# VHH binders against Uncharacterized protein DDB_G0275255: the designs that were tried, part 8

Target 1, 266 residues: Uncharacterized protein DDB_G0275255, of Dictyostelium discoideum (Social amoeba) (q8t2u0)
Amino acid sequence: SSILKANFYYKVDWENVQCFVPPCPKYTIQKLNTNEKSQKILDFIFPNGLNKTTLLGDESKTLIVLGTTQPSSKFPNNATDFLVTRVYKSLPLGNKQTSTDKYYMFGDNGTRCKTSPCPNIVAALLNVHSQEIINTISQPYEKNVGFLDSVWLSSKNIRSDDFGLIGQGTIKNGVISISNSFIYLPDPPIKCPELPLLKCVEGNSMTYSRDENRCLVSPRCTKFGVCTLSIPLCNKGYRLVSFPSTELNGCPKFFCDPEFVNKTHK

## First folded at step 24 (VHH; from aa6 with Y57E)

Design ab3
Fold by OpenDDE, fold request of step 27:
Structure ab3 (fold): chain B 266 residues (1-266), chain A 124 residues (1-124)
Amino acid sequence: as target 1 above (266 residues)
Amino acid sequence: QVQLQESGGGLVQAGGSLRLSCTTSGKTFSSYWMSWFRQAPGEEREFVGAISRSGGETYYADSVKGRFTISRDNAKNTFYLQMNSLKTEDTAVYYCAAMLVYYGDWYESRYDYWGQGTQVTVSS
């Protein structure tokens, strides 16, 4: 039985240096929640479904990767590659960077309460077998990112499908204050289902709802009325999306989705 | 805290079949990856197989691949190890284990909770 090599979670960094004599590794990885020395990486080997060219370079500074190191295929004696199992990308939050906060994943610990606050969340410290019980995950994005889909983000905190986010933050008095959230890629992890085309009578148009995966669902024919159209502007790193909304009586619903997530609709 | 309890172990002849069960006392069974391990006398504990939270992914050691099948029923807070074509070398104490965080490997240190184990003996 082949023993699998140990994987860990790493923060990626990149420096654009001039290469005089190959190999010239431009990437570094730092093991999360440790003081271990960073390692130089020549190249990353990604799983299927991810575009290497869009993830690396300067953008790599926003990545967390799960995986292991191996000798480089090009320079096996003097360079190291990184075999990637999973990739997470930082959700943009202006220019704020916090380097001292720890990295966590979250789960339901089964506690049920009649009153709030309820300590029903387990915060697992990555790479270290340590857990802490908390009652609240405080995300900064709703306040700081206009028109962000809060349902989408909230659903990422605790997932039963193993595609939850990584939260960087500090825990105090049962509350984790998140400074940075990293989203599992690709997003959504499963493609949105195809929707049927409805033939609506005259004066009606097809409208939708959007679920926690940013998929359009529940198509309906809705009487189309007059809408007050105010088109929002998205923060840097976000793109504007819209759809005819059932909840808004056929008027367009707007969201600012991160640019690095897959488009699920127009 | 999650408590795990194995059952279904016993004596079986080579070529026979046995089904092990692992039940959890917690309501968060679906939050955990589940795995089977085994330890033969005088040997180190070894990975047998694993199943994801939803049951959509399964992994097996090469030594049991094609003979053993892992499944889970989240509604019953139980997961299973179906063992077919048993061999004498399959004799061991079998343990169930649960882990919250996925690392893409199956080291014992990744797991948060362990059962007490159930004895499986395969005779010639």
Scores: ipSAE 0.842, ipTM 0.920, lowest interface PAE 0.5, mean pLDDT 93
Fold by OpenDDE, look of step 26:
Structure ab3 (fold): chain B 266 residues (1-266), chain A 124 residues (1-124)
Amino acid sequence: as target 1 above (266 residues)
Amino acid sequence: QVQLQESGGGLVQAGGSLRLSCTTSGKTFSSYWMSWFRQAPGEEREFVGAISRSGGETYYADSVKGRFTISRDNAKNTFYLQMNSLKTEDTAVYYCAAMLVYYGDWYESRYDYWGQGTQVTVSS
């Protein structure tokens, strides 16, 4: 099927207002990378598989949506709803935002270099048909978030699949400094495959690796080694996850995953 | 810059089949959504179909749905349009186009690169 209605990327903001007559608009949307006026939204219509209540909390400016406005089904003459095509959620503990920050998606431009710096990344400005070539994406998450799955995040940074992330930041001298990253939801977009249970011999247990989608893969039987007794703590907005790791001789490998992404294992 | 080149066009009888190919330059093919457009004489260019980066999503115009199939081979940097049950109304110049940013619509302005087009003529 073909979609004829024009969609754009918007930042969602929640307004702490009381309704004289419920329901009333409690949200505003701002078209990214533009100076257009914000619009009041009564309700968001989400695609199947996304929890509206979880996404539309009381936190401001943590959500980017792709979609279009339409008259409200409840109040077609007085209110506007937003038909959502895609949703992106802010990854916590980014840098401080500045007024000059813009919103981009990133891709490989095919350039290959023998030496650094290499201008091999295209930064596409959202909502505006404009691109800029850069050589480096500088993001704060690896430094700020302990036990973050850097493989997971990196896999989303350069769009090699149909999804990925939106980066907010400023480009200077071929480097974009990321202040905020928004992850496509649901994550992962496809449910992790089920793994068979292995029957391991005595003294051995089933262990795994984790792929770029945070799915457990490559189950095998491994003899237990000596494990550390310490358990890490995650920063606010992240949950601790662990699995028996082949790499760690059966010991648990820990990650801090964002709370808003789907659990992929116990 | 990405170069797109269409091939496979030609003359075919109504009810026949034809397969178009679009080859891209470079190693960035998988970064782009790919679409087919067509333009008949005296008419505006119209959307035919699209396929996502991985090939997991496909979209078709109502006029070609059920008859045309879009696919891609990222390893070969090639984009395909299989046209079955062709009609005289399918006569047009067919264009392939590449889009870096997905918007959920298929406006021509969304696309970053275009091919030169290949002629498809369906005779009665």
Scores: ipSAE 0.778, ipTM 0.886, lowest interface PAE 0.5, mean pLDDT 91

## First folded at step 26 (VHH; from aa6 with M34F)

Design d2
Fold by ESMFold2, fold request of step 27:
Structure d2 (fold): chain B 266 residues (1-266), chain A 124 residues (1-124)
Amino acid sequence: as target 1 above (266 residues)
Amino acid sequence: QVQLQESGGGLVQAGGSLRLSCTTSGKTFSSYWFSWFRQAPGEEREFVGAISRSGGYTYYADSVKGRFTISRDNAKNTFYLQMNSLKTEDTAVYYCAAMLVYYGDWYESRYDYWGQGTQVTVSS
């Protein structure tokens, strides 16, 4: 059999320069965690089901792509396309990257401790066959983003499924200080389960909780309450969502979700 | 970190079945993808199949599709290869391997840990 073309994780960049003679590649990719020179890319071939307006042009500067290069479909002798296997997009309002930042995925080491800190996290460098044991992932987003769903984000650090985040950051004294987190797209990766249809008695309405995948769960009938009309505003790059919440006795609970993830409820 | 140990190899007649196990001595391996590879004498080691960390995705080489089934039991820290309808060309040393980072390919260089192998011999 033939040797299969190897996939790697790349950071995408974009430059809208004037080009007089095709092909006019305006994207570059750089292999993460290496000093390899950037490579020019004419077109990206994304998996189906993605919202391409969040992935192209200037928006591509927020992307990490997993995949490989191939000759351009339009200019096979003179340009290169990129065949995308996975795409990850950074959360808005991270911290400024530093020169010591590297790109990691995380896993559970299996160690369990009575007290903190517990060195129970594997931090694996992308593209480079190296890993380090750490005790803490420190995210900037709860400080930087109002009404962030912290349960959702925390679940992305180490997932039981295959769709955990990529963390860009620096490790010191067993702690990674994340500057930017890149979320696998689409999010959620699996469609939310259907909810059962319930009939509530008069004076009650259907309420919910929201799980770590942003899915509405645990439907329950609760009595109508009186709610304050205090509607938060979300930071740039985030959209306001709400649902009638069991914990708030039917009053809306609000989150600011990234604009680039799929809506999971109205 | 993680140490892998294969078991369940042996001699079996063509058309028969065999189940291989891969057990880790680590506390948990729920964050790892697991794969089986095999190597016949004089050949390069080749990919047989893989299972995702959640168990939700499985992948198989074309030569074994429909005959082999990969599964995992995280409560027992055990990963399995059920081999049915065995053929003489399935004769090989079988290795289990684990990797944390998914790359969408099955190059040997992706894997963080390897077992020592177990012999499977399929007689005609």
Scores: ipSAE 0.633, ipTM 0.842, lowest interface PAE 1.4, mean pLDDT 88
Fold by OpenDDE, fold request of step 27:
Structure d2 (fold): chain B 266 residues (1-266), chain A 124 residues (1-124)
Amino acid sequence: as target 1 above (266 residues)
Amino acid sequence: QVQLQESGGGLVQAGGSLRLSCTTSGKTFSSYWFSWFRQAPGEEREFVGAISRSGGYTYYADSVKGRFTISRDNAKNTFYLQMNSLKTEDTAVYYCAAMLVYYGDWYESRYDYWGQGTQVTVSS
């Protein structure tokens, strides 16, 4: 087998990258949860399905990558590339990130309790073989981001699949206070299934529910009623999406989805 | 903490099959990657294969690809290593391991929990 270099999680920065000797790096990476010096990177090698220009064209320090450094394909002796395995994008909150907060992934440790609080969550520190047991993940997004799909976000905290988010925060008394969440990309990791078009009787229209992956599901014919004319505005970094909702009796349900996630419906 | 326990090891003839089990005691398989390792006498411990948290992704070492299959049963909190077409070279102590965080590699240091191992002996 080929010699594999160990992967780690890094935060990517492309601001104020100094170049003394060409070729000039365009990026720096900081290993999460460490005090290691930042490394200069010439280029990123992304896996298929991710758009490099989109990911590296937005606000700096909003991208976390899993991967490893390697000699540049163009300049093997003079520059370093980063081979990306996974990508995570910061969920916009509208505030400054605290630099001291640590980065975690979360898991269900299997503990079950008869009483609350229950320490059933493990917070695994990234890049460091350390973990803490917690009972609560407290996130600020629901309160601060209007029309955010809280089901979508919450479902990403602890997942049975491999697409959980990275949480930046501090732990105290069994509670992690999240300052920033990084979403696995692409989102959704699996494309939404195609839905059939229902032929509804006159006066009825096709409506849907939305699942934790932001996919429309459970198409139904619903009698069209009177709907509000109010269209919400999304916070910066979010786009307005809507769908005819079964829950709202055919009226549009609105969400503000992060701009960096894939559109799953109109 | 999750405790892993291997079972199913034993003596088998070359060309035969064996199924190893790894069970967790009192815990679920939620949010874990699971892997099998093996260590032959005088050799370094080597990665055999892995199964993702969801069970949707499996990885195998080239040496066992096509012969070994990893699966999991959430209801039983058990994952398995089905070993077919066994060879004498497959003789080793087999370990199951679990890790909380995926790093895209299978280094031993990534794993948070280890079983005690089960002996598999393949005779000629």
Scores: ipSAE 0.600, ipTM 0.804, lowest interface PAE 0.6, mean pLDDT 91
Fold by ESMFold2, fold request of step 27:
Formats: sequence, structure tokens, C-alpha cells
Structure d2 (fold): chain B 266 residues (1-266), chain A 124 residues (1-124)
Amino acid sequence: as target 1 above (266 residues)
Amino acid sequence: QVQLQESGGGLVQAGGSLRLSCTTSGKTFSSYWFSWFRQAPGEEREFVGAISRSGGYTYYADSVKGRFTISRDNAKNTFYLQMNSLKTEDTAVYYCAAMLVYYGDWYESRYDYWGQGTQVTVSS
């Protein structure tokens, strides 16, 4: 019955073994923050708007999925499928996980302080009913990734819209040191608004800012400046994006966005 | 320690309306989902509805869809259940509950905090 169908957060693993006799489950899931044994999964049933081809196979090792198991539609007595409610994917170039790492979501506990450190963050363990109050979320990616959109990533730590990241890390002295962050997919979770096309006088070009959702905003005509011709290179797993920036007098501003998030501008 | 307190329960005629409130210990809970549950005598406690952190998403049990509305008022740190077109079957103790982590389901084990309950009685 639907009353007893519980969802949990699982880390996905994958093993490419040759199989000649169906069913051939190549995935396993392991419930986060628990000692429960891994389960074999034949297929994942994703929500609308996610591309199964880009998420599965070797790429599935980077996933956390929220959802529940059900008998396979193809092999109901011999295999298990996973009904996916949400998918999260790890950012490339985190730090190596440690044996003390656990998986958390974060929230604001409503406390406000005059001085630092301020214990105003709730770190909630996934799947187990336990929470800690902390003062700091420490991310590794600004150090590890060139041209990272740090405003975007910082906005994912605690969000009011329920699409914040999952942090894998260790808490010590009120600080969580994140090894890996897992980003809710799709990103952005809501498509960017369309912008009007401006007609600019000669010598001006249309320029933008980029908000915390990677959406271009505040279109205006700006006198075109002289730009350097250097094009940065992104680390593996990241794609170079650019836009004519109001801040830079129409010169391109560059970011290295994760390859797995949606493009928000050309 | 966070405490939730329900208010606004009472006796109401069938077809009438009632508004329940859930207040906190004066702290802001902007990162929490809030839900209403109810328990009729001799029954299991059942989910009534939930509202997301921002208020942008609401969910309702089929038995109350179209009649009940969940909302939140950030300025008052208060969460509401507006109950319209009440039926005698709506008679129950109503509980406010809060959870930080979303699971896509509404099992009682998900919730971090619970109120004490307020009685709603719908007479024919």
C-alpha cells in the first residue's frame, strides 16, 4: 500500500560485469549513514525532466538518489527497480573522503548572533533522525576549481527553496569540513526567466549580471570596453561559459560550471 | 530545544470553517517544512498536509484536498491550517510537526518536532 512505501537517500554504485542471462542488475544502492547491506538494482525510474542516458553507467557512481525500491517491471520476481524522487550529483574535484564522513543537509536554525562564531546552522544527518548545530560549512571547491561560481555554490549550502546540496563531511568543533558536495538535479531547479532583447546604440552592447541561480539578469546597454583576449581553461568535469558582463564593461566574464548542470545562457 | 504549540481548536458546525495556528518558541524556522497531522479516537495518526520551507509547495491528503489550506506567516513565526467545508469525519486532535529534511513522503518518523495537539470537533 502507499502508506508503507518509505523513501530514503542512497549512494549509487556500479559494476560493469558481463552478464549473459537476464536479469542483469549492474547497480547497487547503499542507504546513506547506515550499515544496511547494499541492494542490487536493475533499472532506475527517473522523474520527468532528467536524462537517464547522461546519469547512468559509470556516471552513476557520482549519484545520490532519493526514492524507494519496487519489483522490476520486466522481471518482477527476480529483480528490483528504483523509483527515483530526487537525484543529486557530486561536484568534480572534491577532497578524498575520510572514514568519519557522513551525509548531511543544512538549514538555518533561526539563531542570530552579535559575534562569531554563531551556531546558527542545523546539520541534519540523512536517513537517521539526528541533527547537530554548527557555525561553519567549509567547502573545498574554491581552492580546487579555477573560475568556480562561488556565489552559486555558496547559495546551495542553505536554501529556502528546498534544493540545497547534500554535504559529505566531518564535523569538528562546530565546523563541517566538506569532502564532496552533491547538487540537486536539474540545476537550476526552475528554468531561468526569458529576458527582453534590447536595441543598443552604436558603440554599446547588451550586458548582464549573473545571479545565484546562474541566470542572466539586469540586461542593459553598456559602452563596449577593450577586453583582454585570454580564454581560461577549466578543470576536467567543468565547462567554460561566458557572458558579456555589465561589471566588465561588456567584456566576457568567465565561469567554469559543472558539465552536468543545465546551460543557462549561450 | 524547539517547541511547537497548536491553537485555534474547538467546536464547529458541519459546513463551517476553523483556522488552526502553530507557533514556535519565538525562533525563526525558515529551513523547516511544516505539516499537520490528525488523530481521531481509536485511529492511527494521519497526514493532513505540508508546506515547504518557502511556502512555494503545498501537499494535501486526498481526504482534505480543496477544503483545507496550509500557509505560513514569516513575520509572526506562525503556520496555519485553514479548514473549510468541515465534515464530522474531520473531528480529531490536530498536531503540528516540523522537519528539516525532505523525503518525498510524510511518515511520522521524518519529523524532528511535534506539538501537543488541539481538539477539533465538528458537530452535525
Scores: ipSAE 0.652, ipTM 0.847, lowest interface PAE 1.2, mean pLDDT 87
Fold by OpenDDE, look of step 26:
Structure d2 (fold): chain B 266 residues (1-266), chain A 124 residues (1-124)
Amino acid sequence: as target 1 above (266 residues)
Amino acid sequence: QVQLQESGGGLVQAGGSLRLSCTTSGKTFSSYWFSWFRQAPGEEREFVGAISRSGGYTYYADSVKGRFTISRDNAKNTFYLQMNSLKTEDTAVYYCAAMLVYYGDWYESRYDYWGQGTQVTVSS
């Protein structure tokens, strides 16, 4: 493009409207952490690798986009499109509603303490070039979402991630209370590596570990042990996944993964 | 607050190589995106390249692509600009910068911290 516009983060909202003359704008965007007026969007232009239909469903306020607006290629005088650079999808929190809190990205500021509290986290506001130092991120997912992969979620927040998570919440007394989290898509950004198929001796089965990207790793032949017969149920918006676990002596390890993330194994 | 300090600048002949370093002090090095900028005399400051928080992503301006490489060493709180096949037009003050939020663009306004700069002079 000849003229590059600055990108910003926006919340997407779907409007259930009928078009008098199709097509018509069915989406609105609101610039995060601002009081700017919402804008009507005719269409979103997504980068390759993302399913537009899946992301722009009928559920409102579950999507954050990074990008910029431009006149519609189809209707340059009457409509606006959104050029998407990044997409973030809301991590479901059961039937609980989220609040209208501010939106942050998080980082480690390098502070190390021997005692608590320790102000070692930077909460950076999106779009407004402001930050606040906090000592704790309080999120409800670990408590409310059964069998959630906490290693995966933690990896998206502060450590070893390239801004893979947006947190919505409120800061009080050095603690941010998270009301909603948005995950950068696609997840994982790179497909999991293929694993070799091991030929295990009789009585042994191939087992795995799972890494922070939810990829199976470190295949091993493990003697099959006695397994429990119970299968967990996942919260709404999550799918049950399992794999033969080295840790559990060949028994299945269960996780509830968000439905909107890519499957990494059977 | 994070402080950035550039080093490694100097005089080099065209076709030569130079490695710049940017050392961070105080805060966690791994939590930032880092970029190199440069400003030639009488010209505007321009983006040279960037490296992601994890180091897994690098971006380069077209003018330096294939010649310059950015890397980072979290253990040393330092990231680098390896400049190969230097040209006279690469002469500039080179700056390192850090940002906390990614916006998919490299405008100067996105960066939270800046170094003082180091002079690189490429002679014919």
Scores: ipSAE 0.728, ipTM 0.865, lowest interface PAE 0.5, mean pLDDT 90

Design d2
Fold by OpenDDE, fold request of step 27:
Structure d2 (fold): chain B 266 residues (1-266), chain A 124 residues (1-124)
Amino acid sequence: as target 1 above (266 residues)
Amino acid sequence: QVQLQESGGGLVQAGGSLRLSCTTSGKTFSSYWFSWFRQAPGEEREFVGAISRSGGYTYYADSVKGRFTISRDNAKNTFYLQMNSLKTEDTAVYYCAAMLVYYGDWYESRYDYWGQGTQVTVSS
């Protein structure tokens, strides 16, 4: 009976060090919301569908993992591997972390109010049995990231499908000020459905809307409108995407999506 | 603090069916994962099944898979354990439990709140 160790959420750190005598654990994990000693990790075992090279090749401390440690398959007596259950990647251009920041997941507690602020959000502290009721999640990315899909990000705050983001931040007076948000990967968790091609009459073109999962939906034939000629630039860590928008009368709608999320359209 | 209360337990013959309910106090029902556990006499408490916040995902122990079904009604602050094809081995005190955060495992320590339990007895 393989004694499965309990999973916890960890922040991943790594340094580029020269290895003279193996094993040389490159990675360090820190259990979130605790003062436990960090652990050296030789390698991560990722679930299918995730690219290890991409995830561990970016800037350090941008990854949160859910999982457990086990003896290394290569060095069972001298090194430790990490078995990953879930992965979360930090959105670029967050704010600098504060000393009071903790890591949370959020849920809708079902409370409905006639007036604001409404304490309708539960902030659950990771790895510890603690929670707080809040009324607002304040994200930095709307200010810091141009052409960010705010609908997408907002939908990640509280997900009914249990794939919500991890928020690093501080709670004060019912408001959590997020320094960094970590997005569950892969994103989207479920692949976008394929849409049929519409045959539009002359003068019309096929247009779409984009949903909270960044999937194109509701194809329509729309009469061509007058479009702007300017193409926006995305901040570092984001890629430009566009689609013919129903809302914009066939003109392209632009978004800057994080590079680490899956492409859902051209 | 959330209070959980089990109901629906009782005596049933082997091959029969029983539906357990767990009602929660408060308005935070939708924020929780819910699970059922059971403890037979002289045995350790064991995981029976779990349901995600939305109800879109369910998990079952191998021993009950195909026979038991977990569902939830967020509007009623209640989740259920439908037990079909009951066996004598299913005799136990059944507990409902709630947790806020998913950890990819079902250890008892993950759960924030527990019910008092309801007795289910399956006779031969």
Scores: ipSAE 0.804, ipTM 0.904, lowest interface PAE 0.5, mean pLDDT 93
Fold by ESMFold2, look of step 26:
Structure d2 (fold): chain B 266 residues (1-266), chain A 124 residues (1-124)
Amino acid sequence: as target 1 above (266 residues)
Amino acid sequence: QVQLQESGGGLVQAGGSLRLSCTTSGKTFSSYWFSWFRQAPGEEREFVGAISRSGGYTYYADSVKGRFTISRDNAKNTFYLQMNSLKTEDTAVYYCAAMLVYYGDWYESRYDYWGQGTQVTVSS
């Protein structure tokens, strides 16, 4: 006989367990949206291309993992490993979670409206086969994080490429108020396209826009404009990026990107 | 409310080809993964293949890999299964199904919507 293993979404936690005799698991997982008890995990087996040393340790409390458990490779009778299919990491500077928060993924249900609010969003509970229709996803990060790329974050709410965020929040009156958003890793999930080089006539410079994947796109030669000299400072957990912007007549546009996502331009 | 309808089933000789379609008769399904399942007489329903929301990722059961191709046309709200090199063991009722949340597996319990099925019969 055989048992088919099912994948679920789990929140990762860290425990400072006093342990003198191996195996000494330091992590726990808890199945999202359930009251199932936490389970101790000795080791995580990540997909290729992820660096577990930057994902675990004291940052492990920021993770959601999709996957399943298996007996430990080192201690198969005494410990449990977790086989990871996907990893999501919370953005810094969310709001404090509330007791009513649940974990959701979102989709477009195809409804189109002439007026707002439009009930065009499906909010699906993870791990629990339940969903409801909402009209609005309210994110805390535009207020909490200066110079956040709002187009990027908004695009992560509902993705066409299967790499949307997990939202932790409470639904009331058709609106989810998100406390924390968890971003699929790696971000971007697909490498940015290479840009052609342009040669600009004197008085012009090469400028760009940035798309919803934080990739520079639409290179153009743009006549110089007058720029401010102010350079912003990013909140902890975010790094400053800039590029010569078409919409700003060649002046730098600044964003504060999460430090844990990949750089997409210099 | 998504309504799924299969079409394109029928009788075909072994070694032949057939293309199944799955269309919606309701709202768009651009946020959904789509899968084909099949059920032979007296057997449990089994996974055949899946396609991601954008169409960028496809997955196939080992028994059909290399012979079947899944695709989607989001502009037409239509999703396809191209079946080549058909064998008598491919005889089954074929179902399309849709799910919103990706779990990395293809268990029936993941799927939110199911079609009614279309019969495919492969004769020797």
Scores: ipSAE 0.576, ipTM 0.828, lowest interface PAE 1.8, mean pLDDT 88

